# VH-VL binders against q57563: the designs that were tried, part 4

Target 1, 131 residues: q57563
Amino acid sequence: MRKRVYYWTDSEHINKPVISDTILNTGVKINILKAKVEPQEAFLILELFGSKETIEKALNYLSKFGEVEEISKVIKRDLEKCVHCGCCITQCPINVIYMDEDYNVVFKEEDCVGCKNCLKACPFKAIEIFE

## First folded at step 5 (VH-VL; framework fv_ustekinumab)

Design w6
Fold by ESMFold2-Fast, scan of step 5:
Structure w6 (fold): chain C 131 residues (1-131), chain A 125 residues (1-125), chain B 107 residues (1-107)
Amino acid sequence: as target 1 above (131 residues)
Amino acid sequence: EVQLVQSGAEVKKPGESLKISCKGSGYSFTSYWLGWVRQMPGKGLDWIGIIYPGDSDTRYSPSFQGQVTMSVDKSITTAYLQWNSLKASDTAMYYCARESGDILTGEIHSGMDVWGQGTLVTVSS
Amino acid sequence: DIQMTQSPSSLSASVGDRVTITCRASQGISSWLAWYQQKPEKAPKSLIYAASSLQSGVPSRFSGSGSGTDFTLTISSLQPEDFATYYCQQYNSYPWTFGQGTKLEIK
């Protein structure tokens, strides 16, 4: 399974190998989706891969050095701008966009990985992805 | 600064063993896959495989499986490519490269964004 | 395995020319395609990822387009430092595969 989290850490821990230590101590795999580093703090968006037990251990480890919060949504669609043309369906590499029985385009945003392919494909600029 | 620094050129005879290295610095070594690419003299690029340093999970190209072994030593942020018995056909430049996502925009899988300088391996009788 | 085919295999061009190189995948790879530049005796350099995203520090004269199976790399106004071999690479499915390369030579 996978889980995305916001991670905030202070400047003392930003020079520590917190991410690599988390991997070494738990066996979790981590992708850094976004990083914003400022003089007194860092903000990261992390994607964790592993079993439920491994992810829980990783979250507990990360929480020792900062604040962790699970991301509930990574994509946003403006339904006023969306005309349900389906151009975004072809561009999703993980198949979380589909048409329902009424020919409305549906996003399974819980499974979105934030690659922005659908954003670039939408001729009506109806899609925003959490950055 | 993110860097991958590879070991120096090697001259070997057929049947000899060899282990070349790729040392990462300036990034979280265990958070990215590390790939190996072969380029035979005057030829194009051939993907060998990738290894995830955090747990040593490997994915080999079918054409290289059983021919080489990828490994890592996390304590010194170093990856290795090893042959038990070299052949003349192993003569090539070998590159290591980092697989990453775009950490500023949230896009995943930017391909191989940082490359080592290469290790030239020459196998001749 | 997904086969990547580049066209042309080589071309000659002059400084200031618009150059296009194409890459075709044997099956759909969405937008998971990268372009690399390799100068003689140097390691490859990443130019473009996700088919159309320019790598940091790469000049804006380089651009990529395409999705699915057909992709294009364009150099809008060729500069002397652009003479090199260019490779496409898919990273949609293991094993990762490269095109055979396109050698861009001085006319």
Scores: ipSAE 0.000, ipTM 0.503, lowest interface PAE 14.6, mean pLDDT 79

Design w7
Fold by ESMFold2-Fast, scan of step 5:
Structure w7 (fold): chain C 131 residues (1-131), chain A 125 residues (1-125), chain B 107 residues (1-107)
Amino acid sequence: as target 1 above (131 residues)
Amino acid sequence: EVQLVQSGAEVKKPGESLKISCKGSGYSFTSYWLGWVRQMPGKGLDWIGIIYPGDSDTRYSPSFQGQVTMSVDKSITTAYLQWNSLKASDTAMYYCARESGDILTGEIHSGMDVWGQGTLVTVSS
Amino acid sequence: DIQMTQSPSSLSASVGDRVTITCRASQGISSWLAWYQQKPEKAPKSLIYAASSLQSGVPSRFSGSGSGTDFTLTISSLQPEDFATYYCQQYNSWPYTFGQGTKLEIK
């Protein structure tokens, strides 16, 4: 299994080897996708690999030394750029984009799996997926 | 096209060594776990274990630990299952399968989504 | 180890029938359960993941439900190509474990 999280290292723990300790204590594998270090805070985007149980233990361990936030994929549409052409509808493999009776394109954002096919299909660049 | 292609059928005698293969293509080989499953003739599926090709980390079912060895060769995107000394009870179909769980590509944790065609291993005297 | 128990072990049905196969985990596995279809002499094929999510390319007559310890696979209107053995599998924790299988046969 994989899971991505935002991680903010608490100012008191910024000098502690929290990532390596998490790996040693849980057996999880961690890839650092982004790191931003500021004087009193470190921000990381982490990718965790392991079984569901291992990832849950790792998240629990990380939370003892900082703040963890799961990255949820949220599809967003810029309504000022969207002309309701429907190109995204035919490119959605799970059919969470549809046209209502007024010919407006509607997204069931909560059912989105984040594959980005609709983003690639939009000629107006009106679709963005936030992680 | 994501594909797992396994080596051909094997006929062996008890005590012989064997190494069978599973070659991945059409995806990032080092980014997914690869599992092995045994199916004895006329029986159900038994999970052997799983290996992460990126660093060769392995997790074995207790029933198979010490009985087989899983390994990978990243340069040819191939995983292996190996026996040092075969037993008649090793006679079975062996499948490899990838574990999907890559949230970055929009794939949900779905167990084993792509399977190899299987390698039949027959061990008889 | 988490034990997965399927019922029935086999069943006979006719084309057009509604078929239900059940799977029970010996401890809670949330929704981390998959269903596989295996036809004679072929590799298993993924049908359902996360207990209720239909795998791409799988006909809509297949559906899954359940959470925690009790799960079901339903085929709403059985077709000739559906005669196969069906397996559930938990992937909540290692070692992963399969149910013993349910053989769906022509009546």
Scores: ipSAE 0.000, ipTM 0.504, lowest interface PAE 13.2, mean pLDDT 79

